VH-VL binders against Mitochondrial Rho GTPase 3 (MIRO3). Designs and how they scored, part 1

No score or structure here was measured in a lab: all are predicted.

Target 1, 175 residues: Mitochondrial Rho GTPase 3 (MIRO3), of Arabidopsis thaliana (Mouse-ear cress) (q9ma88r425to599)
Amino acid sequence: RKVVQCFVFGPKNAGKSALLNQFIGRSYDDDSNNNNGSTDEHYAVNMVKEPGVISDTDKTLVLKEVRIKDDGFMLSKEALAACDVAIFIYDSSDEYSWNRAVDMLAEVATIAKDSGYVFPCLMVAAKTDLDPFPVAIQESTRVTQDIGIDAPIPISSKLGDVSNLFRKILTAAEN
Below, numbering starts at 1 at the first letter of every chain, in headers, positions and changes, except where a header shows other numbers; Kabat numbers aren't used for antibody chains.
ipSAE, averaged over its two directions, is called F for ESMFold2-Fast, E for ESMFold2 and O for OpenDDE. V2 adds 0.75 times the mean of E and O to 0.25 times the DockQ between the complexes of E and O.
[cut] marks letters that were taken out.
Atom coordinates printed by the task and the answers are left out, and those that the model quotes come from them; centres of patches stay.

## First folded at step 8 (VH-VL; from m32 with heavy chain Y32H S100D, light chain D28S)

Design d6
Fold by OpenDDE, look of step 8:
Structure d6 (fold): chain C 175 residues (1-175), chain A 116 residues (1-116), chain B 107 residues (1-107)
Amino acid sequence: as target 1 above (175 residues)
Amino acid sequence: EVQLVESGGGLVQPGGSLRLSCAASGFTFSSHYVHWVRQAPGKGLEWLGVIYSGGSTDYGNEFTSRFTISRDNAKNSLYLQMNSLRAEDTAVYYCARRYDYGFDYWGQGTMVTVSS
Amino acid sequence: EIVLTQSPATLSLSPGERATLSCRASQSIRKYIHWYQQKPGQAPRLLIKRASQSISGIPARFSGSGSGTDFTLTISSLEPEDFAVYYCQQYYNWPYTFGGGTKVEIK
C-alpha cells in the first residue's frame, strides 16, 4: 500500500490543524494557516521518509481532519470506509480535551464496528510543551490499556517535536 | 443534580471486613474518575484510591493490600471493599467525583467504626 | 509521596479581617493543587482549582496564588460562614495527598 489515509479526530484546540500544517512543512506560528472555526475540509498530504534513507518505496500519508459537531460527526459512515488509521489528538494539558478525545474514540470505534470497518486507532497527546504532569501521563496510559489501544504518542507542534508520529501511523496501518 | 450517596458504614471488629457503596446520580457516572477519601474523627483528609472508567485502579500505598475499589457502571455504583480492618481505619468515608482533576462533588460520607 | 504542609494549623481572626493560609509542597508540583473548605459535619467543598482558578459559586473573596512549592489561599474579608477548615490537595503525582488543614476560627 502506497497511500495511507489517516483520519484525524480531536476536540477543538487539540492541535489538529497545527499537526496538519507541520506535516506539510508549514510554520507553527503562521496564523494564516490557522483553520480554527473553518467549516471547510482540511487535509494534508506528504510522503513519509525514513531519516537518512532514500527509498523508492516511500509511502504517501494523507491526514484528513474530521470536523465534529456537538450533535455528532460530520463524517458519514461511508466516508469512514476510506480510513486506514484513525488518530485521536488531544491537548495533554487539558482533561476536557482528553475526555472528549476518548469519547470520540469510543464513538468512532462503535461506528466502525457497526459498519464492519477495521482500522487501528492511536491516541496522540499534543502540546506536551505545556505542563505535563505524572498523573496525567499515567492515567492516559491506563485508560488506553483499559480500552485495548497503545499508549498515547506525545508530540509538540510548537516545539516541532512530531518525530516518529507519522512513521508510527504508517506502521499501524501495516499491522 | 449531581449526587453521591455513601452507604454500608457501621461498627466492625478488628480483623473484620466491610464493603461500602456509593450511589451516583445526575451525571454520566461511567465517564468519570471516582475516588475514595476518608477522614478520621478530628483529623484531616486521606486519599484512599481511584478507579478509572475502564476499571483500572490506583491506591495509596498503605491501602493496596487491604482495600479494593470497584465499580458497576450499569448501576452507577462505586464500591470499597475493606479487609483486615484496624482501629485506625475508623473514619468517615467519602466518595468523590473528579472533574478537571478536582473533587467537585462529594458524598456526605458514611461512618466506619472499628472497635472490639 | 508528596507532602503538603499547611500553616498555620489554626488561624484565629475576626469577621472582616483578611485570612492568609499557606500550603507548602515537599517538591515542586507546579500549579497542580486545589483548595477545599470543610465545615463541621459536612463534606469538603472545592474552593480553588489549580492554585488560582476560581470556581463558579464560590465568593470572590476567596483567591489562590502560588506555584512550585509555595501556595496561598486568601480570604480578603472573612464572613461568618468562612470559619472552617481548609485543605490543600495536590494531584501532581500519585498518590493524591492532602495538607493537614488550617482551621480558621473566630477570635
Scores: ipSAE 0.710, ipTM 0.884, lowest interface PAE 0.6, mean pLDDT 91
Fold by OpenDDE, fold request of step 26:
Structure d6 (fold): chain C 175 residues (1-175), chain A 116 residues (1-116), chain B 107 residues (1-107)
Amino acid sequence: as target 1 above (175 residues)
Amino acid sequence: EVQLVESGGGLVQPGGSLRLSCAASGFTFSSHYVHWVRQAPGKGLEWLGVIYSGGSTDYGNEFTSRFTISRDNAKNSLYLQMNSLRAEDTAVYYCARRYDYGFDYWGQGTMVTVSS
Amino acid sequence: EIVLTQSPATLSLSPGERATLSCRASQSIRKYIHWYQQKPGQAPRLLIKRASQSISGIPARFSGSGSGTDFTLTISSLEPEDFAVYYCQQYYNWPYTFGGGTKVEIK
């Protein structure tokens, strides 16, 4: 597989847009400033190079931001058929963000199950530069363990620290 | 209406065991962290432990060896198994729901008396 | 564990007076602290969330402030029903811990 589609879920101000921008080499921008109320789909496409791998094996990663509204996702269940991997990004310093992201994961998992879709899910802990408190960190680890997924991947778009996230996404899609 | 109702308290001898129950209703029990907190007569509140939706637990340091928290999501029930009870364990035991890291709902409590 | 020290242990005031309750943490807990009210024979009630956030259904006369190690609960004008014990509780780190409580009693 040469193209991998990653659906990006997360609550408002979780850093979704910042992640997409960083993926295509744009500078950091706060999601709070990018909320224009647009219903348009946002996506970012780039090639991900893997260390020690020949360039001919490079894969294209598509990050598709899934918009949300008060009553659910702006995405049909049929659209999930195209999902190779789902990531749930949250503000690691915001309790509401974490809880909402977990709820989104549960909802997407249910929809996927009901529709017969199978794809890996990853939690992404954004804004780690804000230094989340210890209980939150420990709980996130245990919750993901209980759910049966990997521990959240910490990133900071502000610091440009998104190391290995995109490779991890590709790896997950291959498993 | 959200409700938590503790039960199982009573008189027990030192060294004995007791199992408390907390029956939850009026909310999705399985999606909440639930905690045990106790209060000795005339004293302050003391956190005992928490159980996650998936069954993971954390305890106060002094309770890890003697107390066990468990849950049955199908029955909307929380449990506290207490072993090797001591006189100092005499207290009202509360179950509490956590929402947004706050204990927003509490049971009425159940009294445990450890005495010879 | 993080130790929360509440002061004073007892606060004697009259209805209509302002009450100021303190809670000090042994280390910085940022704003990860709640306040609870407990009346005799009742379970505690969540009063203030995350140091200063108001809770729906709680009278506006209750307010919280502080960050780091020093926190304050203020009752702007005491009502008869406000005479109770107040507890602070941190959730910054495990294990959760409560303060010793401040009893607000009628003078």
Scores: ipSAE 0.831, ipTM 0.945, lowest interface PAE 0.5, mean pLDDT 92
Fold by OpenDDE, fold request of step 26:
Structure d6 (fold): chain C 175 residues (1-175), chain A 116 residues (1-116), chain B 107 residues (1-107)
Amino acid sequence: as target 1 above (175 residues)
Amino acid sequence: EVQLVESGGGLVQPGGSLRLSCAASGFTFSSHYVHWVRQAPGKGLEWLGVIYSGGSTDYGNEFTSRFTISRDNAKNSLYLQMNSLRAEDTAVYYCARRYDYGFDYWGQGTMVTVSS
Amino acid sequence: EIVLTQSPATLSLSPGERATLSCRASQSIRKYIHWYQQKPGQAPRLLIKRASQSISGIPARFSGSGSGTDFTLTISSLEPEDFAVYYCQQYYNWPYTFGGGTKVEIK
């Protein structure tokens, strides 16, 4: 498949908008500043180059931000059928953000299971520039092990450290 | 209202075993890290261990072989199994909820006395 | 494990006086430390978060400062209800550890 659809989940201020902007080459902008109550879907499309691979094998990655209201996801069960990969982004310096992201993962996993959808799930530890500490890192590893997924992928949109994430997303979609 | 209530404390002989319980209410128990902390009479606080929402645990180094923490999310209950008890294990045992990495709610504690 | 040393062990003061409590870590823990207050016959109470963050419901006379290895809890003007034992606790690395405590008693 040449086009991969990645659904981006995460709590407020987790850096979702910043990630999407960075993916399309826009300047860094934390989603905490985008408090626009707009119900508009936010998505980003770009091509991801694989190292050592000829350009004709390049894949198109679509990042689609999914907004969650207090009453649930703004995404229908049917819309989830288009998901090839789901990522759950959280602020690595905020325990509340982590907990919410884990809860979202559980909810999405349940919906997917009930609907017969199968796709890989990845945790993304954002804002690693805000001083990660050993307990938080170790706990995140243990929790992801308990739920049967890979350890969180650390990124920093502020530092521009996101290049490996997009490749990992594509790799996950192929497996 | 958030509430934690410990139970199961009492008198036990050296070498004996005891299981403590902590009943939680007023919050989503399954989503929280819950810890055990003890305090010997007239002494300071000592961290015993933690249990994750998924059941994983971490312990203080001196407790890994004798103490086991478990939870039942369906019953909103936390447990501490203590084996091979010693006189130095005499203490008030607290369960505590962690929120934003701090112990924001504590139980009243349950007293364990290890004596011949 | 990270060792937290609190000093002094006992602090004798009168109501209205300023109290300064110290907590020293055996290694850098950045700001990942909490302060607790414990009164006789009661469970500990979370007082200050992450070295200096205030908690709702705690009087403004309580404040925390420090980073790295040296931390301070300050009570600007002691009230009668403030005479208690105070503990620092690090959550930087496993295992969690508490300081030995400082008893603030009435002179």
Scores: ipSAE 0.832, ipTM 0.948, lowest interface PAE 0.5, mean pLDDT 92
Fold by ESMFold2, fold request of step 26:
Structure d6 (fold): chain C 175 residues (1-175), chain A 116 residues (1-116), chain B 107 residues (1-107)
Amino acid sequence: as target 1 above (175 residues)
Amino acid sequence: EVQLVESGGGLVQPGGSLRLSCAASGFTFSSHYVHWVRQAPGKGLEWLGVIYSGGSTDYGNEFTSRFTISRDNAKNSLYLQMNSLRAEDTAVYYCARRYDYGFDYWGQGTMVTVSS
Amino acid sequence: EIVLTQSPATLSLSPGERATLSCRASQSIRKYIHWYQQKPGQAPRLLIKRASQSISGIPARFSGSGSGTDFTLTISSLEPEDFAVYYCQQYYNWPYTFGGGTKVEIK
């Protein structure tokens, strides 16, 4: 598989657009009408080299930012069929941001189960360029264990941290 | 509107057991973390532990072997099972709702007295 | 575990005076501290979050400051209803801990 579609969820101001901008590629909004009616999506596309690949081949990764409404997100149920992996970004300095991201994960998981879609979900802790504090790490680890997903992946403004996230996304999509 | 009501306190002998309950109302209990905190007479506050929305728990260091926190989301209820009670466990026991790594709503507490 | 030492244990003041309450942590907890007020026979009330952030419904005379190991709760002009015990609580590292309290009482 040469193209991986990653849907990017998260509350307002959690860092979704900043992540797409750091991806180093083309960013564009999709405002066309189609069968699913999507009009407010922001995409970033680039090639990412997978570490550990026996053959030296790159994959195309598409990050699709999911816009947020007051009572949900701007994504049709039918558009979710294209999702290969979902990530849920939150502001690691803000417990409200964390709680909203967990709620979004639960909402997406319910929709996926009801629709028969299967894709991995990852939690992403944004804005970790401050000194992390152990309580937040331990509690988020407990909650993700209860949900049955990996502990949140931290990212910051450092390019190395962001590149590792993109590679982890590709690895998750292949499993 | 938000209410937390503790119950089940009373007099117990050393070595005994007691189960405290906390009834929650006025908020979505199943999506909140809830804590137990106690206060010995004339003393300060002591954190006992937390139960997360999915049922995992964390405890203060000395409480992991004798105290167990559980929840029943269908009944909007939080529980504290206390075993091998000692005189030092004499306190008012509060349940408290998690807010921003702190506690925004507390019950009025239930008194536990451990004496012969 | 992180020990929070509050001083003084008792602060005797008159209404209208400024109260300054200290909380010292045994290691750096950055800004991860809350302050509570407790009146006799009542549960604690959250006053200040994250060292210095205000909470809706709390009078403006309450303010907090500090970072690292040294934190201060200030009551700019004491009112009769402010005579109570005040606790600090850290949430930087496990387990959550409270200070021993400062009792603010009428002189």
Scores: ipSAE 0.583, ipTM 0.813, lowest interface PAE 1.5, mean pLDDT 84

Design d6
Fold by ESMFold2, fold request of step 26:
Structure d6 (fold): chain C 175 residues (1-175), chain A 116 residues (1-116), chain B 107 residues (1-107)
Amino acid sequence: as target 1 above (175 residues)
Amino acid sequence: EVQLVESGGGLVQPGGSLRLSCAASGFTFSSHYVHWVRQAPGKGLEWLGVIYSGGSTDYGNEFTSRFTISRDNAKNSLYLQMNSLRAEDTAVYYCARRYDYGFDYWGQGTMVTVSS
Amino acid sequence: EIVLTQSPATLSLSPGERATLSCRASQSIRKYIHWYQQKPGQAPRLLIKRASQSISGIPARFSGSGSGTDFTLTISSLEPEDFAVYYCQQYYNWPYTFGGGTKVEIK
């Protein structure tokens, strides 16, 4: 069976840990007092059932959270060789979060190209249950179009939205 | 320190062209949006437009046909090409760093005068 | 395009007085408005973001309120350095627009 490695990038408090917790069936947490990670390795593994499919087509999805240090990543360039899909999560209510995610995408894409790695990149707009507004939507659409990726995939604090994201990750891995 | 320096302003005849430059320093230019905003003498502020990191643009309604914004991330520079200039384009032109869909740092501006 | 109407055009007050500046939008912009201060010969300075949020380095005497179409900038006790022009700016929908300004001047 096929195992898909998905690297999860994004600034602190954008929703990376909540996404991983939802993947393993925990309740999500939208409140965090401090980002006090104890390790640079954090992942979740589960099987993703495809609707109307036979069990032989089930996929194992591994989500690896990429931790952030002051102005960079706690991830080596060699570690990107294992990446099948990269996602970049940002808080859709926070322009700083958006800017950081775009910067991370650009850096990862450059490293991947220079290293000969090829994998799709997806932008994920977290916390869309907050009130988005037309300017923010149009700007994110323009930026993703410019860099040649799909418009950001919205997810909210609601559990059902994250299941659709996991299926989209698997679809992207198939090209 | 964050610094934005506009240049290229001056006197130009109606129908003429000018190219304004905005040199940025003290921050990571490629990770920020910098906009053009103008202010006619004794008047209020008017947003002109923005170029995003990948080259697409948004403009104020009256500027899409005559003004072109470009950027060069390697030179930390933003440009405004103005064509078919009119007397009503007389203004101080600012570049301004985007912050929360507003502007937290502004240059001192460069004056453009369109007159015979 | 969304029109922002600021009133009064001029507000003549003495130091120590309370200033109340109005900005009205032609349609609801929820809370998506910023306030700026501009002194003669200078570029604008961001004063209040998102209707009411404070900015680091801005004195506490500046506060903002309102939502929907009606917004207020309040200066609780005017200082000599507060005599300037104040602008509101909306960022809810395209294009970004500014109000016409309120000049706060010494009585």
Scores: ipSAE 0.485, ipTM 0.798, lowest interface PAE 1.5, mean pLDDT 83
Fold by ESMFold2, look of step 8:
Structure d6 (fold): chain C 175 residues (1-175), chain A 116 residues (1-116), chain B 107 residues (1-107)
Amino acid sequence: as target 1 above (175 residues)
Amino acid sequence: EVQLVESGGGLVQPGGSLRLSCAASGFTFSSHYVHWVRQAPGKGLEWLGVIYSGGSTDYGNEFTSRFTISRDNAKNSLYLQMNSLRAEDTAVYYCARRYDYGFDYWGQGTMVTVSS
Amino acid sequence: EIVLTQSPATLSLSPGERATLSCRASQSIRKYIHWYQQKPGQAPRLLIKRASQSISGIPARFSGSGSGTDFTLTISSLEPEDFAVYYCQQYYNWPYTFGGGTKVEIK
């Protein structure tokens, strides 16, 4: 029974919490056990079914929202050791959201390199049902090709198509 | 504070080549997309292309074969290589910083004159 | 390629008058259009974003409206510094295109 830890990055208002809520696991906003400091941890846990596979071979997926403060992450370098897959969610109609997600990817990649961690990274284009337009789609394709990752995975929180994202996360983690 | 300075313009014969430079300062150049836009004397604005932070490009339809945009993030510089120049390429050439799918900062431009 | 047609090509007006500038797209671009002002000898300045959104530092007399294919820039009461050329630019689909411009000149 394999557990996949997926860290969820992205700027404020990009749809991180909505994604966790739709995953239908328990969503928590709890402090760390170390009372010397405050941390914001929000995560969801559920089973993800694979086609044609019985429940005793299903994977457990943990989505852990990485909270943002000021110009940094609420995440220690040691916490990244648990990461199996990182996803970076952005609002597909908002250039600021896109730019912030790309910056976060670069920062996480630097921290991971400096710490010796290796995990796949995925870009997730949220809110595609609100304002999709061709310039944004083509630009994101160009940028993801340049950095060597797959084109952004589109999702709509309103239309309920997030199940495909969860399966793609598991596929990336297996690689 | 934010500054873009184009250079490398001048007089060039038809069929010639020219390389324009754009020096950026006052912002994190490696995190921004930068465009080239030109304006023929007495005419309107014409978009030439964009280079993304990772080096990929998109061009206006008529520029894909003769013009090449490149960037050097270590030097905070953007370049436009122009080949097979024609009289209709005579224009002021601007580099422009991308903001909200538009252009919030422009250089002063550099003049390119293509004439025999 | 999306063609933007600006009209009129030239507006001859006096200070204090209202200027209305039109930009028409060859297909729907929803609200994905910006407006720029260009004074003689200067680079363009971003004036209105996303059809109607204000920009910090731009005087309130400038406003934009429209969606789909028909867009309008309005200058409610012209001041001497407003005599310039105005361009619309779409960013809905590749390639980016500009309108041909409307020159607002003193009568």
Scores: ipSAE 0.586, ipTM 0.827, lowest interface PAE 1.1, mean pLDDT 83

## First folded at step 10 (VH-VL)

Design e1 (from d6 with light chain K31Y)
Fold by OpenDDE, look of step 24:
Structure e1 (fold): chain C 175 residues (1-175), chain A 116 residues (1-116), chain B 107 residues (1-107)
Amino acid sequence: as target 1 above (175 residues)
Amino acid sequence: EVQLVESGGGLVQPGGSLRLSCAASGFTFSSHYVHWVRQAPGKGLEWLGVIYSGGSTDYGNEFTSRFTISRDNAKNSLYLQMNSLRAEDTAVYYCARRYDYGFDYWGQGTMVTVSS
Amino acid sequence: EIVLTQSPATLSLSPGERATLSCRASQSIRYYIHWYQQKPGQAPRLLIKRASQSISGIPARFSGSGSGTDFTLTISSLEPEDFAVYYCQQYYNWPYTFGGGTKVEIK
């Protein structure tokens, strides 16, 4: 498989759109891609390359932002079947963003389980250029450990620091 | 109605052990962080520790070696195991629910007296 | 640990007067602080959340302000039931810590 579908979950202002923009080389502040309040699908497609390696086996990663509404997700159970990996992005400087992201993880996990879907889940701590308070960092580590997933991956779209996130997403999907 | 009820307090000699319980009702206990806080007679509040929904714990530095927090989600119960008790551990012990990072519900507390 | 210093230790006022309570942190904690009220023989009650956010069921005469290291709890007009001990509590870092408390007593 050369195409991996990653569903991107997260509360409002978690940095979902910024992540997608950065994935395709756009500015995180590009307002032209803002679909605030829109029910339209938002996705980004790009190749993920390994540093220093020239390969014709590079993977295509599709990031699909999942819209949320008050009563749940704008995603059918059937649509979730296409998910190879799910990421839950939150604003690392906002404790409420973290709480909501964890709740989303639990909800998606339940839906997946009930539907017989199996895919890895990753937490993404966004906006690390801001000031996350220490308790939040420690709690995120312990909570992820308790539920059996990897510790949150820190990123900053503003600083252009998405580091190894996309590679980690692919790795997770392959395992 | 959300309720927390502490029990297990009493008189114990220095060096002894005591296990406190906190019975929770009126909410989904398994999804909440729950804490222990104590208050010596006529003194202020002192945070002892927390247990996460998944079982992880954090303690005040001075309590890590002597106190252990555990929970039984099936019984909606929180526990505090206290070992090597000292006179300065004499206090009312509260269990408290954390909601939205604040302690929004407290038990009425159980009194522990450490004395020879 | 983060030390919270509350002042004054005791505040003597009459009903109807304005009460101003201070809580100072040993380092910046942004807005990660709560206020609690405790009456004799009772457990503490959450009063103000996250420095300035109101709690449902708490009278509007209670308000919180501040950020960084300096925080204030204000009671605009004291009612007889407001005479109690007030604690600030930080959740910026482990361990959680409380201030020493301010006793608001009737003059």
Scores: ipSAE 0.702, ipTM 0.866, lowest interface PAE 0.7, mean pLDDT 91
Fold by ESMFold2, look of step 24:
Structure e1 (fold): chain C 175 residues (1-175), chain A 116 residues (1-116), chain B 107 residues (1-107)
Amino acid sequence: as target 1 above (175 residues)
Amino acid sequence: EVQLVESGGGLVQPGGSLRLSCAASGFTFSSHYVHWVRQAPGKGLEWLGVIYSGGSTDYGNEFTSRFTISRDNAKNSLYLQMNSLRAEDTAVYYCARRYDYGFDYWGQGTMVTVSS
Amino acid sequence: EIVLTQSPATLSLSPGERATLSCRASQSIRYYIHWYQQKPGQAPRLLIKRASQSISGIPARFSGSGSGTDFTLTISSLEPEDFAVYYCQQYYNWPYTFGGGTKVEIK
């Protein structure tokens, strides 16, 4: 596929908006700070290039930030039909953030199964340069294996690390 | 209110088996990790194992072959199957809810006595 | 497995005195340690999380400090209800382990 639709889930303050801004090369989100009652959809679109290869194999990646509320997320079941890849970003320094991301993945997986949608799901560990420790790494690896997805993809504050995530998203969409 | 209630303790012969239950209420059981911890009379605390929200388990090395942790989300219940029991397994057994990699709520415990 | 060594094993003090309890880890565990109080016939109660962070409902006289391998629980002025056993617990690496406990008893 030439255009890949990636839905970005995750709890508040996990880094969803920051990821979208880094994708388009902007380090500061100057949009409204009101996350209550807004109906705006948040998208980021860019080309993803393969390092060291001069070919016309670049893909367009669209990241759609999914807004959340207290007991779910602001996205209709029908909107999931457009999803090629779902990612679930969490703050790796915060156990609540991890737990919430796992719950969101379970909710989305249930909806997708009941609706007949099939798309890969990836866990993304944000802020890995803050406080990764062996218990958290082992726990997340075991939990992701049990629910049938790959171990979380770590990202840090470095822009190059974030670019590698985008290529992994495209690879997942191809499989 | 968060509540954990252990049951199923009692007297058992060495080599025997026993199944403990932990009934949970007041929180979303399927979204929390719950651990088993024991304490022999007059002794300190010993971690036995954990069951994750995804259903997998980890055990202390001593317990991997003899104890099995399971859960039934429909009944909000956690179980500990103990086999090949020994005198040194005599203890109070607690279930404990995980919070920030510690235990914010504990049950009252159930006593298991392994004696001829 | 990470061994936590608590000292002293028993601390005999009077109400109003300051108690200082030590927990030493066999390797660096950064700040990944919690403290618990246990009274006779009761389950443990979480007192201090992450070496030094307070817990809602725990009196301000309880405080924790330290990092790396050496950790301290301090009770600034003992009350009658503080005579109990205190445990440290590490969560840095598997398996989770507890210290042997420090019994704080009335002199």
Scores: ipSAE 0.480, ipTM 0.760, lowest interface PAE 1.5, mean pLDDT 83

